# VH-VL binders against Tricalbin-3 (TCB3), part 30

Target 1, 208 residues: Tricalbin-3 (TCB3), of Saccharomyces cerevisiae (q03640r272to479)
Amino acid sequence: RVESTTWLNSFLSKFWVIYMPVLSQQVKDNVNPQLAGVAPGYGIDALAIDEFTLGSKAPTIKGIKSYTKTGKNTVEMDWSFAFTPSDVSDMTATEAREKINPKISLGVTLGKSFVSKTMPILVEDINVAGKMRIKVEFGKAFPNIKIVSLQLLEPPLIDFALKPIGGDTLGLDVMSFLPGLKSFVKNIINSNIGPMLFPPNHLDINVE
Below, E stands for the ipSAE of ESMFold2; O stands for the ipSAE of OpenDDE; V2 stands for 0.75 times the mean of E and O plus 0.25 times the DockQ between their complexes.

## First folded at step 19 (VH-VL; framework fv_iratumumab)

Design z6 (from w3 with heavy chain S50N; at its last look DockQ between E and O 0.75; V2 from the best seeds 0.00; counts 0 for: pae E 8.4 > 2, grease 19.6 > 18.9)
Fold by OpenDDE, look of step 19:
Structure z6 (fold): chain C 208 residues (1-208), chain A 121 residues (1-121), chain B 107 residues (1-107)
Amino acid sequence: as target 1 above (208 residues)
Amino acid sequence: QVQLQQWGAGLLKPSETLSLTCAVYGGSFSYYYWSWIRQPPGKGLEWIGNIDHSGNTYYNPSLKSRVTISVDTSKNQFSLKLNSVTAADTAVYYCARGSPDWYGYYGMDVWGQGSLVTVSS
Amino acid sequence: DIQMTQSPTSLSASVGDRVTITCRASQDISSYLTWYQQKPEKAPKSLIYAASSLQSGVPSRFSGSGSGTDFTLTISSLQPEDFATYYCQQYYSYPITFGQGTRLEIK
């Protein structure tokens, strides 16, 4: 059964703004240690996340499929979602004006001989889409939601662009390693999301 | 090509602890799920549990109280311990690589050679 | 736990035959299903993952279909090396579970 997504998107938009600072810090705290001492290759000696925010525009739930024949005290839904922070077509003029854009800055260290330089690379044009199964387990205590379980139903589509914003490249062609860096970033995302959201794994949020 | 080599004691008495180790050769230990599966003689496959390179474990509830899976990333090895064995634990035990790639598909694409563990008094 | 039920438990076929094995899940598992082939005294071999994706190196005569609760493994033209036991496995949720197996024998 297809359900309306209007109320959910309204809720998500408010939640998103509140949660984003937490997510930003968590990403840096968890990912940078993984990147420490690891050379992505392609002429890159080191990589770090200097800044991370996905901005104020929340993902949009495009569709909901609800399952009525579920277990006792449980509800299951499939959500189709898209995250297109650069798209303002679904926003009011005020919302568009007040929108905070994503800002992801990567510190890329390039080496040549005994000299190394760190330059910033921005992640831009982020687009994500996917389908997620949402399972809600109801409890006895108010507000009677015990656990929300999240799981991806299919590989999410993730696209972005990498943009160098200057710096001394030591004669290296920055453009030549960007595709490799992009792949490396995707792998990092996968390594962190996989254990949580990829079947048979799932992320359980205890709301109780 | 990636290969799994497993070893451990094959004959146990009841109440003893089963201990098996699986070593990964020719590939990265990272980014995969490492599983243990067993198969009693003439019967089907039973999933015991898995572990990732970060040490996150998942166990079959039927065995959870007795099972411990651990990983040694420095040696590219992961191990299985099963406490308080009985005749019902007699089986060929396999280690396997579970592959969640970028797309999140989980298939056990590489298997060890198997280890017969017999529990007898 | 998700129960996986295969049908049939055993079947006899001849070389060149079209063979179909079915697997039913006790609940919707989307496409998170893998098919394995196991020969005697050997470890299982992955054939198909994600219900319909052929594993690398697996002959094209093998195919998988289905989503939700009903899945099918098809061998378009049975070869001598295909006589074995086949298992379906769900990886939608823990615990991971297998079907009881289908033994494919020579007629």
Scores: ipSAE 0.040, ipTM 0.642, lowest interface PAE 3.8, mean pLDDT 88
Fold by ESMFold2, look of step 19:
Structure z6 (fold): chain C 208 residues (1-208), chain A 121 residues (1-121), chain B 107 residues (1-107)
Amino acid sequence: as target 1 above (208 residues)
Amino acid sequence: QVQLQQWGAGLLKPSETLSLTCAVYGGSFSYYYWSWIRQPPGKGLEWIGNIDHSGNTYYNPSLKSRVTISVDTSKNQFSLKLNSVTAADTAVYYCARGSPDWYGYYGMDVWGQGSLVTVSS
Amino acid sequence: DIQMTQSPTSLSASVGDRVTITCRASQDISSYLTWYQQKPEKAPKSLIYAASSLQSGVPSRFSGSGSGTDFTLTISSLQPEDFATYYCQQYYSYPITFGQGTRLEIK
């Protein structure tokens, strides 16, 4: 059976407003140390996340398929999801006006020691889509849920645009390094998501 | 082109510790998953464990009490230690890399040449 | 633990034959399955990942199919160099497990 997603998306939108600032700070705190002392190449000497907020628009669950297996204390679900935090085409004018926009700014340092410059590059038009397996294990304690396990079923679509700011006015060849930078950013995302969600790994959330 | 080269002592007595090292050439160490697999003579493959790019280890439960996998990022090497060996641990031991890209479903796409370890009776 | 069972354990075939090897998982593993070829005295070589995707450099006569619990490896026209033992491997969950192997002999 395909299930309605309206109630889950309503819950997710409310939860997201509360958790998004925490998640955004955690990403910055965890990823910037990974970037420290790493030169991406293509004339880039350093990379850091200067600003990171995912915005107030939550991910959307597009479809749910439930699997009730032989076991009495487990439920498995496949969620199809999308995350388009900059897109307002599915919002009212009021919702769009009150929306906190995503903002992700990368500080890119070019030239070592002698003529080093740091310029911002914005990450825009974020589009993520995927399919995730959710396993719920029930226990005896109220509220009946003990463990929630999450795992990606297939490689997710992850797409975005890089928008350099001020590069042309500084006489920099900014267009030459953008493809390499985009590839490097995708590898960083994969190296963080893979160990958590990419098989055989999974994320367990203990709900006591 | 990435290549794995492995080495270590090949003849052990019971109760000794098996120690193997795998060196990685021609690729990034930090962005891949690194595994140890063994194969007793004439038998099938058995996964021993692996280490992810963050340094977390995962072990086969049948070996967990005796096995340690570690990494030396400065040398692009990872190692296997198996304590208290017996004749049942006689096998060819392989190191292997798992690809972490969108098609890296943690299958092992690059393998070392293999190291025969014999535990005498 | 997810048990992987291969069938047959061994088989003999002639050059040019179509060969099919099966692998059955003890539970649904979606498409998280890799096929390996291993020649005597050599390390295994990855052939098929994600149940059906051909690894780079592998001849197109090899193909994989299936999802869930039942998987097949097919060699459409057997060549002399295909003499080997073939293993399936799941990576849906830890611990990673292999099938017991299928030995393919050329008549």
Scores: ipSAE 0.012, ipTM 0.577, lowest interface PAE 8.4, mean pLDDT 81
ESMFold2 (binder alone), look of step 19: mean pLDDT 90; pTM 0.932

## First folded at step 21 (VH-VL; framework fv_iratumumab)

Design m1 (from z6 with heavy chain P100Y Y103H, light chain S93D; at its last look DockQ between E and O 0.02; V2 from the best seeds 0.00; counts 0 for: pae E 5.7 > 2, placed apart)
Fold by OpenDDE, look of step 21:
Structure m1 (fold): chain C 208 residues (1-208), chain A 121 residues (1-121), chain B 107 residues (1-107)
Amino acid sequence: as target 1 above (208 residues)
Amino acid sequence: QVQLQQWGAGLLKPSETLSLTCAVYGGSFSYYYWSWIRQPPGKGLEWIGNIDHSGNTYYNPSLKSRVTISVDTSKNQFSLKLNSVTAADTAVYYCARGSYDWHGYYGMDVWGQGSLVTVSS
Amino acid sequence: DIQMTQSPTSLSASVGDRVTITCRASQDISSYLTWYQQKPEKAPKSLIYAASSLQSGVPSRFSGSGSGTDFTLTISSLQPEDFATYYCQQYYDYPITFGQGTRLEIK
């Protein structure tokens, strides 16, 4: 059964703005320790997240397939979603003007040689699309939602660009390293999201 | 292909200043280190110093007080000056380009033809 | 300063021989070591980056290994054009330093 997404997107938009500061801090707190001591190669000795916000534009649910005959006190849905924060085609002029853009700054340390420097690299032009299974278990306590279970139905499509900032690279051709860094970042994302959300795994969020 | 050509005075008297210039053909100064290395006759290699595309210089401490490396980006040239030369400064001097490969590993991949500088009274 | 010590200072070998040259650093330099070949009255030529990465155009008979303080350059089957002086170089820290060189002569 195909459901309307208008109400859900409206709710998600409001929730997104409120939740983003929390998410930002959680990402930094949890991911940076994982990155510590990990070197992707290609002359990169260390990677850290200095700044992380996905901005004010929420992901868009493009389609919902609901399953009515699921387990007792449960609802199961498949969501098709897209996250395109740079796309303002679905926004009013005012909304576009007031939106907060994503800002992800990576601290990249290049080498341990005589040329060792940490420089910031921005993540830009983020585009994500995918399909996710949402399972809601209802409870007796208000708001009658006990557990929300999330699972990816397929590997999400993730694309972004990397942009070094700053003029002093100490003679390093940072641009030549970006493809490797991009691949590394994608691998980090997949290595974390996969075990958490990819079948048979799922992420359960306790609402109560 | 990138080539380096160097020139300068080859015969000096003690206390004079060594001056060599290296010109870069077929490439840019950007994203490279530009180095000077010398080799006394029959001996090994000694790193003198280098300069990056931003003008930052790095010198061998043994020569720092006497060495100046500069760059002229308008001419695609970089130069070496060594003050107060002595017989110990007699050597073949090389300019070289320091670069990083795709994996971020450094090496001097392009060299000048070398310049023999003899210090004699 | 980081001292680089090569061994041997010189060696004689014949065409077809397996030749091994060693380089030792006075401290841990990870893999930040480059090997150079120098023929008489010529500028040095880079052979191997990062201790083991063969550069473009360098014959496969050349190989490098090692990490930390001990490094090795190997020529699996010596060719006539391989007779030269070889240098190791560290670029872990300033000042950049070279080994004293290994002269490979024909027996």
Scores: ipSAE 0.189, ipTM 0.704, lowest interface PAE 2.0, mean pLDDT 90
Fold by ESMFold2, look of step 21:
Structure m1 (fold): chain C 208 residues (1-208), chain A 121 residues (1-121), chain B 107 residues (1-107)
Amino acid sequence: as target 1 above (208 residues)
Amino acid sequence: QVQLQQWGAGLLKPSETLSLTCAVYGGSFSYYYWSWIRQPPGKGLEWIGNIDHSGNTYYNPSLKSRVTISVDTSKNQFSLKLNSVTAADTAVYYCARGSYDWHGYYGMDVWGQGSLVTVSS
Amino acid sequence: DIQMTQSPTSLSASVGDRVTITCRASQDISSYLTWYQQKPEKAPKSLIYAASSLQSGVPSRFSGSGSGTDFTLTISSLQPEDFATYYCQQYYDYPITFGQGTRLEIK
């Protein structure tokens, strides 16, 4: 069955302000070492994440479908979710005024030797959507939670735009490498998310 | 373009350790997961385990106490060790690759040639 | 563990026939299923992933369908090179498991 999501989204929006900086820093700390010494190709000599924040707008849970299984020690839920951190169409004027936008910039190094230049490329118009299975295992006394397990149920929508800054002033054909860069970024995302969340893998959070 | 070549000892006595190595040619070793699968003569396929590109391993519970899968990224190789073999471990052993994109991630898209390992009585 | 049961275990058919092989999972695995073809003394070859998506380089006479617990591999017009053993494999949960195989033989 489908469950109401209003209360969960309210709690999620409250905790996002605290957890978003931690998540954002973890992404930067985990991915930048992977980028070190790896040239993406397409005329790009180096790539790094200069800034990575996901903004103050939380992901939204679009729907929840709950299951009760025999054995009574576990609850399973399927969450449909969306993350559009730049969209203000569902906000009050006050919320939109207070919103902190996501800021993701990639430092892209082009050229050779001392003529090399590093330019920022912004990641904008982030759109993430998907379906996730949440499994809660209870401990010795109800309602104590022992483990929460997370898994994606289908290929997620992950889309974004790349916006180069100052490309025309550098005298480089910046637009020719953007499709290759976008593909490389998607590959990095998949290689980090897949082992964690793509079946048969799942992420366990031990609450005990 | 990508090819997997495997090697290792093919004849063992009971209680010995099976050891196989798989090398990756004509492609990247990074950002894939690597699997071992076996097939007893005349029988079906059994998944042994896999290792992701970060080195985390996942094993079939039926073999977990005896199996080790490891990688050597400097040589683009991964290996299988199976301790305390018996005649029941006689099989053709395959190495295989899976990718982390949705195309190919859901199964093994490149396989090694297979290695027959026989455990004598 | 998720058990995968194929039917039939063997099948005889003629070139040009339409052939259907089924695979049943012991629990709902959504669409997390791959079909393989294996010829004698050769490694398996991936045919279909995600239950219905054709792997690159596989002829269009192969198709897959199903979701949940019941899955089907269909060969629309059997060719001489299609005589082989076929396996389904789930990747919904660990351990990864295969069906017992379906041997497709020439009549």
Scores: ipSAE 0.125, ipTM 0.625, lowest interface PAE 5.7, mean pLDDT 82
ESMFold2 (binder alone), look of step 21: mean pLDDT 90; pTM 0.932

Design m2 (from z6 with heavy chain S28R N56S Y103H G104A, light chain S93D; at its last look DockQ between E and O 0.09; V2 from the best seeds 0.00; counts 0 for: pae O 12.1 > 2, off the site)
Fold by ESMFold2, look of step 21:
Structure m2 (fold): chain C 208 residues (1-208), chain A 121 residues (1-121), chain B 107 residues (1-107)
Amino acid sequence: as target 1 above (208 residues)
Amino acid sequence: QVQLQQWGAGLLKPSETLSLTCAVYGGRFSYYYWSWIRQPPGKGLEWIGNIDHSGSTYYNPSLKSRVTISVDTSKNQFSLKLNSVTAADTAVYYCARGSPDWHAYYGMDVWGQGSLVTVSS
Amino acid sequence: DIQMTQSPTSLSASVGDRVTITCRASQDISSYLTWYQQKPEKAPKSLIYAASSLQSGVPSRFSGSGSGTDFTLTISSLQPEDFATYYCQQYYDYPITFGQGTRLEIK
């Protein structure tokens, strides 16, 4: 049904506005310690997330596929979703004007022997798409919900652009690092999501 | 580069407990699942179970009543115990790593050297 | 449990031949499938992950295709070092399961 996805998306957008700041801070707090423990490569001495906000535009549910005759006291659905936090083409003028834009800034430190310089790089034009499996397990006293399980059915499609900040003083040398940095960023994202959400793993939320 | 080294008993009598340990070198222990797989002589591969750094386990239903997998995160090690063995449990046992990130393997991408365990008939 | 059925169970071929091995899942597993090569007395080696993605260091003569229930591993021009047993493995749902194996022998 179109109506069911519209209602769900309206609920998700309200939930997102309330909890997006907490989620954004948790990502920064979780990932920065990981970055301190790894060498990024390509002449990069250090990498950190300087600013991280996902913005006020929520992910959108594009479609739902339901399964019949699932296990006892369980309901199983597959959701197709997209996350395009910078795209305003599906928003009213008022919604677009009130939107909090995503902001992701990476601090990249390049060492030249005894001299190091930190350069900001923005992550822009974020586009994520994927399929999520939702399993709802009901408790012993119907109709209460006991557990909601989340799983990505496939690795999400993740795309973005890297924009160095520093003007023409950075020259063409920055371009040689961008492909490696983009791959490293994708690996960090998947290394955090995979143990939770990639099959056969899943994230359980105990509602009881 | 991650390396897995395994050790444990090689010859058992029926009804004894099989015990193997796998140590993980050269990588993070967190963010991955750690698996045990076995292969009877001349036969195919059978997944036994896995464990993550928090101790959460999944077991093959065919072995669940007899198998225990545990983890020691302070040593970057995980272990297999299989109770009440019979001759049917004779196999080469492997430990392996699964890597669920977007650019890595979603199956077992790093394997231990294998341990032959023989259960007398 | 998701059953993985390989065919053929064995085959013989000559160096230079194009070889195709198939794997069928008992249910839709999307692209959550890995192919392994195993030589005698050695641990399996991952060749193809996510049904079609070539593992680092694996020669380009190996390729994988398929989605859903039917998958293939293709060796475009067989080399002497390719004589081994090949396994498919699904990781769509627990328990993790393997195909029974395909033994590739020299003709």
Scores: ipSAE 0.005, ipTM 0.553, lowest interface PAE 11.0, mean pLDDT 80
Fold by OpenDDE, look of step 21:
Structure m2 (fold): chain C 208 residues (1-208), chain A 121 residues (1-121), chain B 107 residues (1-107)
Amino acid sequence: as target 1 above (208 residues)
Amino acid sequence: QVQLQQWGAGLLKPSETLSLTCAVYGGRFSYYYWSWIRQPPGKGLEWIGNIDHSGSTYYNPSLKSRVTISVDTSKNQFSLKLNSVTAADTAVYYCARGSPDWHAYYGMDVWGQGSLVTVSS
Amino acid sequence: DIQMTQSPTSLSASVGDRVTITCRASQDISSYLTWYQQKPEKAPKSLIYAASSLQSGVPSRFSGSGSGTDFTLTISSLQPEDFATYYCQQYYDYPITFGQGTRLEIK
């Protein structure tokens, strides 16, 4: 069953702003330990997330398929979504002006022999698309929502750009290893998202 | 690796209150439902009840009037109280990490070691 | 309440045998079924969840099938360590209920 997405996107936008600070902290807390001690290569000794926010623009639900054959007090849906924070075509001038842009800063440590230095690299032009299965558990006081469970139905399409903003490269050609770093970052994302969101695994969000 | 450790009194007299506690080590306490199950000697398994992250409880109707399950999130513990015990309540009691129908992945995938509770005059 | 009925209640088999245990629900429970193995004086161990998904660390000789009301646990080639009692459990609706168990013994 195909459902309208207008009301859902409105709700998602509000939820997104509230949830983003939590997500930001969770990302840093969970990913940085995994990055610790891992060298991406290309002269990079270490990688860390210094800043992480996806901004105020929520992903857009492009399509919904609903299912009725679910358990008690639950609903199941498949959502097609796109996350294009740089796209302001669907926003008013005021909304566009007040929009908080994503800010993801990576700390890249470059080393030569016993000398190393960390430089910041920004993640820009983020574009994500995918399909998710959404399960909603309702509370005893129906139709209150207790938990929203998220699963990816397929690997999401993720694209972004990396932009160095300065720092001593210690003679290394930063531009030459960015493609490799990009691949590494994508792998890190997939390695975290996979176990978390791919069936039979799922991510639960407490709404109460 | 997630582990459950349970403890409580093993010998009770009729009309007393059974009290057991289960401690969760490792994992995300708030992520799961937490269950109590019992097994009378030589018999099958009986679900007692669940408690979720919000403290919402689900009880077996057969025991609902006598059962209380609670959580202490600060300690990553949940407990079972069963009032007015009789010989019929003699069983090995298990705590377990469980999930409701919408958590198809987990079921009850981690169990405590079990606690024998004997009700005798 | 949803009643879960296992068949058979007891079964004798030899090492290497193919063993099949069935579980029937009194109503449609979709795929919300778990199979457990329990050895004497031990807690049950989850084998199969969601009717057909193998739990981590469980040998591939174990498999589950079925949906709706009829479910099957299969051991393709019985090993010595597989002699135990097996339970099915539905988690489609509260109260959660178990089958009466199937005791698998050495022939």
Scores: ipSAE 0.005, ipTM 0.552, lowest interface PAE 12.1, mean pLDDT 86
ESMFold2 (binder alone), look of step 21: mean pLDDT 90; pTM 0.931

Design m3 (from z6 with heavy chain S28Q N56S P100Y Y103H G104S, light chain S93D; at its last look DockQ between E and O 0.47; V2 from the best seeds 0.00; counts 0 for: pae O 9.2 > 2)
Fold by ESMFold2, look of step 21:
Structure m3 (fold): chain C 208 residues (1-208), chain A 121 residues (1-121), chain B 107 residues (1-107)
Amino acid sequence: as target 1 above (208 residues)
Amino acid sequence: QVQLQQWGAGLLKPSETLSLTCAVYGGQFSYYYWSWIRQPPGKGLEWIGNIDHSGSTYYNPSLKSRVTISVDTSKNQFSLKLNSVTAADTAVYYCARGSYDWHSYYGMDVWGQGSLVTVSS
Amino acid sequence: DIQMTQSPTSLSASVGDRVTITCRASQDISSYLTWYQQKPEKAPKSLIYAASSLQSGVPSRFSGSGSGTDFTLTISSLQPEDFATYYCQQYYDYPITFGQGTRLEIK
């Protein structure tokens, strides 16, 4: 059965304010070294993350499905989640006014023969949705938690728009390289979360 | 399109080491996991293990003490070594590609041609 | 380990028949199941991934269904090229395991 998510979303909103800056910096710190010295292809010579913040709007849990324990000391839950950090349609006027918007800017280096230029491309219209299985194993002193396991139940929807900023294209059709850049960005995301969360992999957090 | 080609010795004596290599053509080596699977004659499929491009490995517990899978990213190749073989290791060995790209996160979508390895009695 | 049990182990059928093959997992594997077709002396070929999604180039007469522990592969109208052995495989957790196979033979 789907269960109420109001309390969990309230908790996530408060926790997100604290954790979002840390997570945003960790993404930049972990991904930029992977990009260093790598040519993405598709007419692009280099890529870097110039700005990365996910904004103050937290992910939303859309539904929780709980299962009868599969073992003596375990609980399993499936969470349906969404992350639309630019959307204000579900906020009060005060919340929308105080919102910190997401900002993700990519420095993209383009070259043609003897000319190269780095230009900013914004990542906008972020839309992430998916289903996560969460398994909680309790320790001997109930309700103490021993381990929490996280796994994606299906490929997540991960979508975004790429918006070039600045008018100097060096005579290149910027629209022609955007599909390749989008594919490369999706590959980077996949290579970072796949080993953690895509089956047969899962992330275990040992609390004991 | 991506293709897998495999090679290695096909006839072994007991206690020798099985060694097979699989080369990846026409595709990316990164962003996938690479698998070895075997099939004894007339029997079903048995997963041996996986390796990613960084060298992280996962092995079937039934074979873990004897198996090593390795990768050479400069050549887009990965290899299987199985120590101390016996007649029970006689099988067709396949290399295969698995994906965790969310548009193609399905199981093993590309397979090598297979290599029959026979361990004499 | 997650055990995958296929049913039936073998069957005989005629061209044009509707064929159903079942795979049962020993625990909930969500939809992390792939169906393979293997012809004699050939490597397996992926047919269905994520329990119900057709692999590119696979005829629409093949379909998959199920989630959790019970999964079904259906061939709606059997063709001569469909006589083969079929395997299910879970990729929900390590170790990766296959069903024992279902051999589909000419009647």
Scores: ipSAE 0.113, ipTM 0.642, lowest interface PAE 5.6, mean pLDDT 82
Fold by OpenDDE, look of step 21:
Parts: structure tokens; sequence; C-alpha cells
Structure m3 (fold): chain C 208 residues (1-208), chain A 121 residues (1-121), chain B 107 residues (1-107)
């Protein structure tokens, strides 16, 4: 059964803005320790997240398939979603103007001999799409939602671009390393999202 | 080539705590699940639990109250503790690596050699 | 919990035979199924993941098919080294569960 997504997207938009600062801090706190001591290769000695925000535009739920054959006090749905922060086609002029763009800054440390230099690299043109299973467990307390469980049904499509901004490259061709760095970043994303959302794992949000 | 080597006490008395450790050689924890599975003599396989790179644990509900899985990333090791053992816990215990990437979950693709744990009075 | 039921529990076959083992899930698990081979006093070995993907180094005589609730492991031409116990495992949801196993013996 296909459901309307209008109300859900409205809610998600509001939630997104509120939650983003929390997410930003969590990402830095959790990912940077993982990056510590790990070299992506390609002349890169270290990588760190200096700044992280996905902006004010929330992911969009494109479709919902609901299932009637669910357990007691549970509802199961499949959500198709897309995250296209650069797309303003569904926004008013005012909304577009007030939109906060994603800003992800990576600190990339390049090593050459005994000298190292850190330069910033921006993540741009973020585009994500996927399908997620949402399970809701109902409870007795208002609003009668106890747990929301999230699970990816398939690997999401993730695309982005990397853009160096200034810095001394120590004679290294940073552009030649970007494909490798991009792969490395994707792997880091995979290593974090996979354990959380990919089967058999799922993320349970306690609403009570 | 990634290898898992496991060790721990093989003979226990009832009510004691089972303790096993699995060491990973030639690999990293960052991209994998780390699992414990057991097999009673002459019986099938039973999943005990997983731990991921973040230290998040997932346990079989049948054992959750007695099981603790932990990881020591500095040593490339993860461990299993099972409290209050009984004869029903007699089994060969395996550690295993659960492979995962963005496209597929490969299941348990690397296994330890197994550890026989016998619980007897 | 998702129940995994294998059929048959035991099977006798001869070298060269085509062997089919089935696994049924109590609910839809998509393609999140792995097949294992276990020889006596050895750890299980992964054969097929994602229901139909052959693990590296596994002979092509092994194949897997199915999605949803019904899955099949096929050995096109049984070799002497294939006599073992086989298990299916779902990794669609926790707890991870295995089939009861299928013992493949020499006729």
Amino acid sequence: as target 1 above (208 residues)
Amino acid sequence: QVQLQQWGAGLLKPSETLSLTCAVYGGQFSYYYWSWIRQPPGKGLEWIGNIDHSGSTYYNPSLKSRVTISVDTSKNQFSLKLNSVTAADTAVYYCARGSYDWHSYYGMDVWGQGSLVTVSS
Amino acid sequence: DIQMTQSPTSLSASVGDRVTITCRASQDISSYLTWYQQKPEKAPKSLIYAASSLQSGVPSRFSGSGSGTDFTLTISSLQPEDFATYYCQQYYDYPITFGQGTRLEIK
C-alpha cells in the first residue's frame, strides 16, 4: 500500500533542523577517533573531520510501502528516500534563500619526507538515495510509539565531490589523490552506517 | 590472509563463568562484525552474539542475560563471557568474522579453530 | 525469531550425483542468506552468500538460488570432498539463526 508522504516530509524537515547540530557533533566525536592513526594512502598521512553539517534541507521521503501483515502492536513500512541538498526545485524562493548548505570540511594531512602539511578539502555535491525499512512498535504511553526501528533494505547510493581549498601541497598533486580519498571516505561511511543499519543490524530509536 | 586464533578454559563446573578470547591476525576491526557461535556436540550451530567496530553488541535473546562480548582494539582481540554455565552450555565455541561492505554482507567468512568447553560437575 | 528449516535432515548420495538442499525461512528474508559447509571437527566454511553469490575459492559446482522464504543449495556433480554437513543462515534480522543442518553422506 502506497501512502502519502507530505505530512511525513513536513515533520522530517522540522526534526532535521533541530537534530542537525547534535548529529554534527556526534559525527565528529565518533568518526575522528576512527580516523586517528589511519592513513588513506596516496601520500595522505592523516584525515580528520574539521566541520560537519548536512545543512537545513532534510532528506525527502519519495514513497512509502506499508505492510498489513505485521506483528502485534507493530507496523512495518518501506521508505524510499533521497537526500539532495543542492536541489531547490521543491522550495520557495524564500526557503531557498534561507537554506543552509551542507558544509563538510576534511583536514587532510599530506606527508613528504619529514614534513607534513594539513589542508582543507570540502565535500560537495552530496547526493544520497536509498530504501529503508521502518518498524514501529506501539506502546501504551502517549503518543503510543515505543520504538522506531530503522534498517537499510539495500546499499544506498552515495555520491559527492571533493574540492581542495588552498594550502601548500608540498609539490604533491592533490587532484590525483582525490579518487582514492573519495573511496576511502566512502569506506569510512560504510564502516559506520553498515553496522548500524545494514542487515542484520538495525537502529532502534526509543521514543518513550 | 586473515586468521582467527581463540583460547580459553575448556573445562568448567556449573555456575562458573566461561571466558574465551579470539585474536585477529592480518586484519582490522573497523569494517567487520565479530561473532561468537557455538555448537553442542552432535547438534547444529547457535549464534551467540556480535560486536561491531563501535563496540555495539548484539546478543541472542536466549543468552542475553548471561553473555558479554567485548573488544580490545589495541590487541586486535574480542572476548566472550558466559555466566552461570550449565551442562547445556557444553559446546564447541567458535569466533568468526562477519564480513560487510557497502554492497553485500558475506556472512561469517573467517572462523577460529573452535574451543571445546565442557561443563561438568 | 526467524526460523530456518532445512530439507532434508540427511541425504545419501553418490559421487557424480546432483544434490539439492532446501532452506525455508519463516518469513521473508530477501536474499540475506548464507550457506555453510562443515566437515567433522572443523569450523564451518562459507560457500554462498546473498543467497546466490559464490564465495571466493568455492568450486563452481556449488550454486545457490532463491529469495524471500525458499532457498536452494545445489551441487551439480557431487565430489568426494563434498560429503559434509550443510547449514543455511539468515542475516536479515537479529537474532541470527541457522538451519538445523543437512548431513550429506555417501550412499
Scores: ipSAE 0.012, ipTM 0.542, lowest interface PAE 9.2, mean pLDDT 86
ESMFold2 (binder alone), look of step 21: mean pLDDT 90; pTM 0.936

